# VHH binders against q9y6x5, part 339

Target 1, 379 residues: q9y6x5
Amino acid sequence: LPPKLLLVSFDGFRADYLKNYEFPHLQNFIKEGVLVEHVKNVFITKTFPNHYSIVTGLYEESHGIVANSMYDAVTKKHFSDSNDKDPFWWNEAVPIWVTNQLQENRSSAAAMWPGTDVPIHDTISSYFMNYNSSVSFEERLNNITMWLNNSNPPVTFATLYWEEPDASGHKYGPEDKENMSRVLKKIDDLIGDLVQRLKMLGLWENLNVIITSDHGMTQCSQDRLINLDSCIDHSYYTLIDLSPVAAILPKINRTEVYNKLKNCSPHMNVYLKEDIPNRFYYQHNDRIQPIILVADEGWTIVLNESSQKLGDHGYDNSLPSMHPFLAAHGPAFHKGYKHSTINIVDIYPMMCHILGLKPHPNNGTFGHTKCLLVDQWCI
Key: E = the ipSAE of ESMFold2; O = the ipSAE of OpenDDE; V2 = 0.75 times the mean of E and O plus 0.25 times the DockQ between their complexes.

## First folded at step 15 (VHH)

Design ug2 (framework vhh_8dlx_2; at its last look DockQ between E and O 0.01; V2 from the best seeds 0.00; counts 0 for: pae O 15.9 > 2, placed apart)
Fold by ESMFold2, look of step 15:
Structure ug2 (fold): chain B 379 residues (1-379), chain A 121 residues (1-121)
Amino acid sequence: as target 1 above (379 residues)
Amino acid sequence: EVQLVESGGGVVQPGRSLRLSCAASGFTFSRYAMHWVRQAPGKGLEWIGNIYHTDSTYYNPSLKSLVTISRDDSTNTLYLQMNSLRAEDTAIYYCARHLWGEARTSHFDYWGKGTLVTVSS
């Protein structure tokens, strides 16, 4: 039977939470497997873009999910969490579950990973849950393990998504030790439940499990606001996304809009699309708007209002606060190995290798992950 | 400061129509996407649909043929037209303001208090 892989994401799990909080269950998982201490994610450091980068190995400009909020001027289509199911948005890439389930004698299962309830290239995950945030982790896990054990053709690739610690990180901020300690303890307990359930069902010894995240979280403050309305009249542009990377569609002369914004705050960089730094790999897609505004870490772009959030993400992907971790356990992985860093796009070719899949063209480098794998020469 | 006030609820016979209104104040309504959400007795929240500041609309597929969302930026008012009402459409109907740029967490930053619609023979 082909190797099996479960990919798990805990949204917004900042890499240094591992050092600053106690995770007995996750640390035991790491001890018997591998850890990548920092995963350098893709810009912008938002949920939908980074989850799609994990499963396609592509930069956001290449897979087309360039933000959590997008607009296409030709079709007048909008994308948001409330209306994310139009394949139009997802079809610029082929995610690994599509490639996997099109193989002979293979299927894929999904518990709410972004995009898995969408028919991408007319192919939806073989088994899936429609996204519903009220569904417990236990129910998500029960469905995934049932599908892993009881499907024909067998499920060889499965995904599992959980909204924490992202939701609490926004609410409290990562520096709220009391509340975040409680939140992170709950997450560690869920990881313990995951491992125990896999052991009880006889899956643990032969299932490869990756536990990772899409981004971190940084502390925000009411003292660190950039009031866009103080710099430019709202009638001069259409707002597509706000913070911390604003997407601006000018209604008047683009250079005039740029000039009004350029000196708005010393804590915000303003880019014409052609001037976006090359290191972001965030330029060559029509969904990237003509002007973007990039707030400095911990700064929030607002429309003459206070902010409801105490933590946020989406900032420059060079910032350690934006980086998640990756841990893995299973027959494909070494035991007790720690690795400093990989790029988030490197996860895709590694997963294709584990599953014996031919990767689509992508931005990942398989060599960056070879040291994690028992079947590879680590040089 | 930000306020959303729904109105137009009440008791209505099955098969009839209603138009709900949401009066918005305390923000520049014309640049926000707006949503309608409902909660039937003893049930969870159900998203009905939205309208963007660009006038694009999206609907819950199960409700698409029964509802129409519109807006009037000159009066800061959001509308929900409901047709062919059924007993299962009995719910509290809420207006909500779009939260920019988030995913898989809160979709909305401000809610109205809701207006009750009862569909009864």
Scores: ipSAE 0.779, ipTM 0.907, lowest interface PAE 1.0, mean pLDDT 94
Fold by OpenDDE, look of step 15:
Structure ug2 (fold): chain B 379 residues (1-379), chain A 121 residues (1-121)
Amino acid sequence: as target 1 above (379 residues)
Amino acid sequence: EVQLVESGGGVVQPGRSLRLSCAASGFTFSRYAMHWVRQAPGKGLEWIGNIYHTDSTYYNPSLKSLVTISRDDSTNTLYLQMNSLRAEDTAIYYCARHLWGEARTSHFDYWGKGTLVTVSS
């Protein structure tokens, strides 16, 4: 039978949480499926960019969602989490749900996955929920499973998004064992609910389910701040994004701005756009600003304001603290198999394979996920 | 009009190989997954396998070692290669177009008329 796929994201689920906390439901899920212990995400390690990378297989410079806050100098448009509905920002790539939706007699469903409530290339998911953080996981799950079970044309691809443990990670910091234990237990319970719901509906044996995340979380502190106001007058630049990767749009000569910032802190690297390290794949897009500041792990870039966040993400994508995990279960996947690492962009070609979709050009490598799949040779 | 026409059937001896073809017309062949199904005399339909438009294949576990499905989108043709044929493989073989999304045989929206394969010494 043709496979169906549900992609689930728990925002900000750091990979090593699996080693440091108990997840009886998730572990059972993994036991009956596969686990990738570490997923190397894309730079910058933020929510919108990485979620879009998962569903496009592209680096941020290629799919065009280069941050949670963006500015386009040509159109003078702004992008933010409160202003993300303009297709202009999303149309530089084709996400998998659109590809799926454009197939005859197929439909896609989405519960608050980034970009799913926007018409991309004039196509919107047949079923979707407008983003609302107040909507419970249960309601989201109910809608998704209803659509998977009863829709015509049948839903063959669905996404489900949840804001935890990211929100709590920001609030408490990832090193707060007491609070994070409570939060992560709730997440595990939600996974239990998901599995139970699928079993109750008779979907469990035939549905492929991927549980993953977009990024991890690092501990921040009031003792690790980089104040830009100490280095440069705010009249000399426009701030497009702040921490831990600041996007700087100079109002004066770029070189002058760069020279004022280059030695601002020993815990911050300053790059001209053309000098951004190649390993980031974060250069070839007009939406990337002329100057980028990258704070070291655990450091926060601030203006003359104090940050209240005890945890943050967006740092170098090579840092383990930024890495999420991937678990999967279903007919397409082995049982009881663990893999060390993949790139987050590798998920896209795998999903395309599972769904029988022709992938758009992407940066993923299908070979990296072959060992997860029952129909592939693992050499 | 959607049309599927199977060919390549006939009488073969046990142990031989046979390649069936299904010619598709009336739709964009490259956009659809295709299936092979067979029906032995006096028996119900048996699903053999399918091929997606990406050339990814899925087989009945009981037949996986004996069959290979392929496609040529340039000629709108679906193929079924069968090896080491047995008397039990005697059946009418059908190609069918997939209607995406359903986990039942009802997800096939168009069928060929079938081609008869008889395995006999």
Scores: ipSAE 0.000, ipTM 0.215, lowest interface PAE 15.9, mean pLDDT 93
ESMFold2 (binder alone), look of step 15: mean pLDDT 83; pTM 0.834

Design ug3 (framework vhh_8dlx_2; at its last look DockQ between E and O 0.78; V2 from the best seeds 0.75)
Fold by OpenDDE, look of step 15:
Structure ug3 (fold): chain B 379 residues (1-379), chain A 121 residues (1-121)
Amino acid sequence: as target 1 above (379 residues)
Amino acid sequence: EVQLVESGGGVVQPGRSLRLSCAASGFTFSRYAMHWVRQAPGKGLEWIGNIYHTDSTYYNPSLKSLVTISRDDSTNTLYLQMNSLRAEDTAIYYCARHKWGESRTSHFDYWGKGTLVTVSS
């Protein structure tokens, strides 16, 4: 049988939740598989960019999904979570489900993973669900497992996406132990349901399953705000994205806008596009605006009339609070192995290897995941 | 305080046109994307379309031919022009402010109270 892989994402699952809360189902999953304790994600540490990095192995500047909110000044197009269906935004890269879908005797399936309900390079998964936050995890899981079990050509790659604990993290803040404990327990129960379902269908022993996330969450506070309106008049720029990384499109001279913002707060770095630190790999794309503002961890960039969150993400990708985890189980993976750290872009070449796919050029390093795989030599 | 107030609803005959307005106050209207959504009796919310603060517009494909969204930043007003109305267009129509900074959760942070449009012979 051809190898099969299910990629599962729980949005906003911070890595250290595993240390601070109980996950009996996930721990059992890990016990029978592998764990990467920390995954260094890509900058900016937002949902759409990082999910696309997972499935392309590319930095954001390369795959073109550079934020949850984007603007292309040439075409005057906008991208947002409510407007993400235009292939224009996705076509700068080839995600793994497209690669897989184009192979003979293979098909791909998706349950609400970012980009999976959009034809990319004129290809869409044979099976997919349009994004709908109201659809239960159970329904998503049922569809995915049905496709994995009964499809012809067989589904060999599938994705499953869930919005928690991200939504709750935003609402409660990651430091709210009472509420987050409840939320994380539910997530663990969902993992239990997933495992049980796979076992019931006889998929568990032969299916490779990766459980991961796109980013973590940091605690925000009303005491840590950066108000842009106190630094610059709104008529001088167009706001493309707000917090914690603001994207600024000047309406006047860029230098003048920069000068008004550069000293706005000691807790915010202001970069001209050409001066963005190289380590972010966030420069070489036209969709990155001329000026970006990067708030320090836990600080929120606000407008006079903007809503506040108790938790947020999108900060420097070197911050541990931004890092998710990766767990995996299946015939491709060792049992009872723990690994310290990988880069999120490393997941793509690993998945390609598991599926026997030729990877597109990418920024991942296959060597970083060798120790997770039974068919590889780990020194 | 952020406020959105829809107006222009009422009873109209099939085939007629109607323009709805949404008056915004309590925030800098010109830098926010705005949305129209509707809810028909016994049905869920349906997204109609939006207009960004750059004046770019996007529409529900099922409604694109029937609706036009525009805005006047000088008067802080959002508009929804509807043409060739049908009985199926009977609904409460809401304007909503686009929420900054979140992904795949709530798209809107503020809503109006809605205005009822009834299309009937």
Scores: ipSAE 0.756, ipTM 0.888, lowest interface PAE 0.7, mean pLDDT 95
Fold by ESMFold2, look of step 15:
Structure ug3 (fold): chain B 379 residues (1-379), chain A 121 residues (1-121)
Amino acid sequence: as target 1 above (379 residues)
Amino acid sequence: EVQLVESGGGVVQPGRSLRLSCAASGFTFSRYAMHWVRQAPGKGLEWIGNIYHTDSTYYNPSLKSLVTISRDDSTNTLYLQMNSLRAEDTAIYYCARHKWGESRTSHFDYWGKGTLVTVSS
């Protein structure tokens, strides 16, 4: 029986939601498995970059998905939530599903995880769904479990992605207890459905399941806006990404653009690319623009208009509000163990170990996750 | 206020060409990616393509050779050129502004009211 792993992401699931809201099904999942209370994600704390970091073990500068919006001035290519399928963007790394399905007698399956519907290094997930946010969680789960049970060669690695609580977190903000309680209860019900489906299909005891997320969410406000148009004429630069990390491609001398921006707001840090703090590991890729603007937690960079969002993410990855959690259950994992923190890049070498794959060079540290695993000694 | 106004719809014969316009006002048009989307009677929304403020264009693969999207930043106008029209191209055609602050569930922050194109022999 080859080892099998299902990796599940609930987008934007802030770690402290576990303490502040009721999750009977998720708490039962944790009680029978392991919990990492805080996962330190990668800067920028955005969806595409962090999902790719989970499956490659690489910092954003190393895997090349450096934001949800990117522009390459040489090729004139543009990456966005609407145009994310060009392999050009993804080919600077090898995600785990590619490595997995290239092994003899193995397949990979995917339901909506970022990049799984792209032919990366001419290899697309063996079974996959094209991204469509209208497809229900139940249908995603039905496809994944069908592939796990019925494929030849067998599916040994599968992914499943869900857009909540991120979408609702942006809409309501994390401090809206009434609306977020309703949203998070629905997510807990989906986790209950996941576990029940795996039990009914005979998968629960022998399938390793990781439930995690890419980032958290912080509260925004109409009182915390940084109006970029008040500081600099829009003709001096091309805007590639806006908030909370703006990506600025100067049209005039870069130092002149920097000088116009550096005193724009006390609630925003302005960095020349070479001055970006080393702790971000966010410098050594041509897709990182010459100037970035990093808003303080809860502040929004706008273009002379109001913001409609009440919650956002993308901020400094040292902020607890940006951190997700990780929970896991299955034969590879201990039962009833809680761990305080790991780095999000540590998930990749752990998954490779569980699957018996040789990891590509990466930024993760296998030792950080040993305490989660039954076949490893923990102190 | 942001406004998007489509025009150029009407009844055309199969095989003919049609050019739709979208007049934009109330924002700095040259800084936004713009999209065309259509909805055939009784069907869901179908994305046609987009043009970025950096002039890169992308198209729905099923329509790629049949449509061309362009923009004129001096007149704040987005265009959709449609060639070799077929009966299945009958739809309401909308222009939409690409939202800054991207989300996997919401790509657009403003829509036009649409213009009807009917392709009929």
Scores: ipSAE 0.731, ipTM 0.888, lowest interface PAE 1.2, mean pLDDT 93
ESMFold2 (binder alone), look of step 15: mean pLDDT 82; pTM 0.832

Design ug4 (framework vhh_8dlx_2; at its last fold request DockQ between E and O 0.83; V2 from the best seeds 0.87)
Fold by ESMFold2, fold request of step 21:
Structure ug4 (fold): chain B 379 residues (1-379), chain A 121 residues (1-121)
Amino acid sequence: as target 1 above (379 residues)
Amino acid sequence: EVQLVESGGGVVQPGRSLRLSCAASGFTFSRYAMHWVRQAPGKGLEWIGNIYHDDSTYYNPSLKSLVTISRDDSTNTLYLQMNSLRAEDTAIYYCARHIWGEARTSAFDYWGKGTLVTVSS
């Protein structure tokens, strides 16, 4: 009778979409469960770092996935979406699916959550899909439900990842009400399909389901560009990541590189690594480069080119536009309860509690999520 | 402004080798990672591999022993060497420019028009 948990992410689902658009299926899911209206995510507010923070409970400096684009100067290894499979990058933490499947009589399943197709600490999800963006939500859901129903040892923890509304948010921008309404209606239909499938398969009553996201989205514009090539000769540094948080590896004296950049734009903050604000928890990892550039909300750092994106994320994690939501339903959760906010790192110790797992050391606070849970006092 | 032009495609017999080229212009080629991608008839896009500014290469594990990617920054040219060609290697081959910091929901920012390779007796 071990408890079961399905963790679902819709990438780039900004918290205030819930207030500004219609979600009949998601609102019914919330009505029967719990809602956290705003989840405070981790800096930088990018996809791989925040998905790994959810499943490790760690800040990016502590789990080592510090961006979607990384470079290690000692090993000369590069990390990107295309080449993300080297366990070297992922091994600075232990994600919950590894801990779960190492327990007696337990398995983990994954449909494309970042990192689940990598053998982390020589351990890969017991059942998984190699990442392929062309695989439909329906096929991902079919595989997950098949594994939840038909596996020995039983699958007790499963993940499901979908690329929208992030892809459309980049393409149209969050202010494009007509296109985003169409996109978000499709997302709500997928949530309806999820719930219907779980009910039809007899899973709904005894499966805990979390629907959340990694970050939001802010509007960009061709009127809000920061051209790095106007401020510094590109031969003076190696660019590891570009926008909205650029990662700069100096090729010459780093103070000289800093001085050329510090007045580049009033809409960009330039930090030496040791001067990165403490509230970012983004300093103590060798993968964080000696200089970072942090654009103001809605500004795009470019290399003497126009930008193709109308929406972006990665900005300061204090910005409401960067925050996702969390909804949950299942035997572990209250019914009809709304909570204002938690930190994204709080999700990990809550999930460990639900699954009866001992959490690894982490940055989350279990007390922040107690009010969501039926077996806890809400004080 | 940014242009990528593939060349070197054509009809080739099985077991032969072929080298494709991609001529780049309109940007500072030497600072960008570059990719090769292919699309076989009736199939989706398949990533072949990439090469970074420092000549570090990464390959699709299914193709790693069959292909070699190289670059010449003095001529702004990306290369794909393919060996022991098979009928299943018939595809349109594209070069593409790397986007920093994108994941899961982003494509490469610039593509060539592709060059057709047909492996046939």
Scores: ipSAE 0.847, ipTM 0.932, lowest interface PAE 0.7, mean pLDDT 94
Fold by OpenDDE, fold request of step 21:
Structure ug4 (fold): chain B 379 residues (1-379), chain A 121 residues (1-121)
Amino acid sequence: as target 1 above (379 residues)
Amino acid sequence: EVQLVESGGGVVQPGRSLRLSCAASGFTFSRYAMHWVRQAPGKGLEWIGNIYHDDSTYYNPSLKSLVTISRDDSTNTLYLQMNSLRAEDTAIYYCARHIWGEARTSAFDYWGKGTLVTVSS
């Protein structure tokens, strides 16, 4: 039988939640599988970019989803959560579900994973749900498991996406133990539901399952604000993205805009596009604006009339608070093995290996995940 | 204080047109993208479309042929033109201010109180 893989994302699940809260279902999942404690995600540490990195193995500059809000100056197109269906934004890469879908006797399925309801390179999964936040986890799970179990050609790769604990992290902040405990308990229960469903259907032993996330969450405060309007007049630039990484499109001379912003706050780094640190791999794409502002951890870039959240993400990808985890179970994975760290782009070549797919050129390193896999030598 | 006030709703017959307005105040309207959303009785929130600062517009594919969004920055007003109204278009219509960088969460930080549109024979 061809290998099958289910990729599950709980948005905004910070890695250290696993250490600070109780997850009996997830811990059981880990006990019977593998855990990567920290996954270094890609910069910027936002939802669309990182989810696409997971399934492409590419840095954001390479796959072209460089933010949740984007602007292309040539075509004058805008990208946002509300208007994310234009293949123009996604076609700079080939996600794994497309690769899988194009194989003979295989098909892909998706329950609201970013980009899965868009025809990318004129290919869309055979089974997918249009994104709708009102659809329950149960319904998403039911569809995914039905497709995994009963489809012809068989679904060999499936994705499942859930919006929590990200939404709650934004609302309450990650340091709100009372509210976040409640939220994370619900997440663990959903994992329990997932496992139970798979067992009931007889899929548990044969299905490879990866549970991961795209980013973490950091605590924000009204005491840590950077007001751009205090540094530069709004008429001098167009704001493409705001916090914690602002994307600035100058309306006047770029240097002048830069000079007005460079000393705006000691808690914000201002970069011309060509000066963006190499370690971010966030330079070589036209969708990256001429100037970016990067706030320090926990600082929020605001405007005069801006609203604030108690938690946010998008910061430096080297920050532990931005890191998610990865857990996995199935015939491809060891049992009871823990690994310290991988890069989020490493997930793609691993998944390709599991599925027997030839990977597209990517930034991942298969060697980083060998210790997780039963058919590989651990280095 | 940021305020959004919708107007123009009412009872209309099927096939008729209606233009809704949203008056914005308390912020620099011209630099924000604005959205229209609606909620029908017993249904979830449905995104209608948005307009950016540069007047570029995006629409829900299911509604694109029936709606036009425009804005007047000189008067801080957002508009929704609806044509060929049907019974299923009965809903409370809201204007909302765009928030940058959000995904799969609330893409709006401020909402109006909404205006009711009832399409009935």
Scores: ipSAE 0.911, ipTM 0.959, lowest interface PAE 0.5, mean pLDDT 96
ESMFold2, look of step 15: ipSAE 0.820; ipTM 0.923
ESMFold2 (binder alone), look of step 15: mean pLDDT 84; pTM 0.849
OpenDDE, look of step 15: ipSAE 0.782; ipTM 0.900
ESMFold2, fold request of step 16: ipSAE 0.838, 0.818, 0.828; ipTM 0.931, 0.923, 0.926
ESMFold2 (binder alone), fold request of step 16: mean pLDDT 83, 83, 83; pTM 0.837, 0.840, 0.837
OpenDDE, fold request of step 16: ipSAE 0.910, 0.910, 0.909; ipTM 0.959, 0.958, 0.958
ESMFold2, fold request of step 21: ipSAE 0.829, 0.809; ipTM 0.926, 0.916
ESMFold2 (binder alone), fold request of step 21: mean pLDDT 83, 83, 83; pTM 0.836, 0.839, 0.838
OpenDDE, fold request of step 21: ipSAE 0.909, 0.911; ipTM 0.958, 0.959

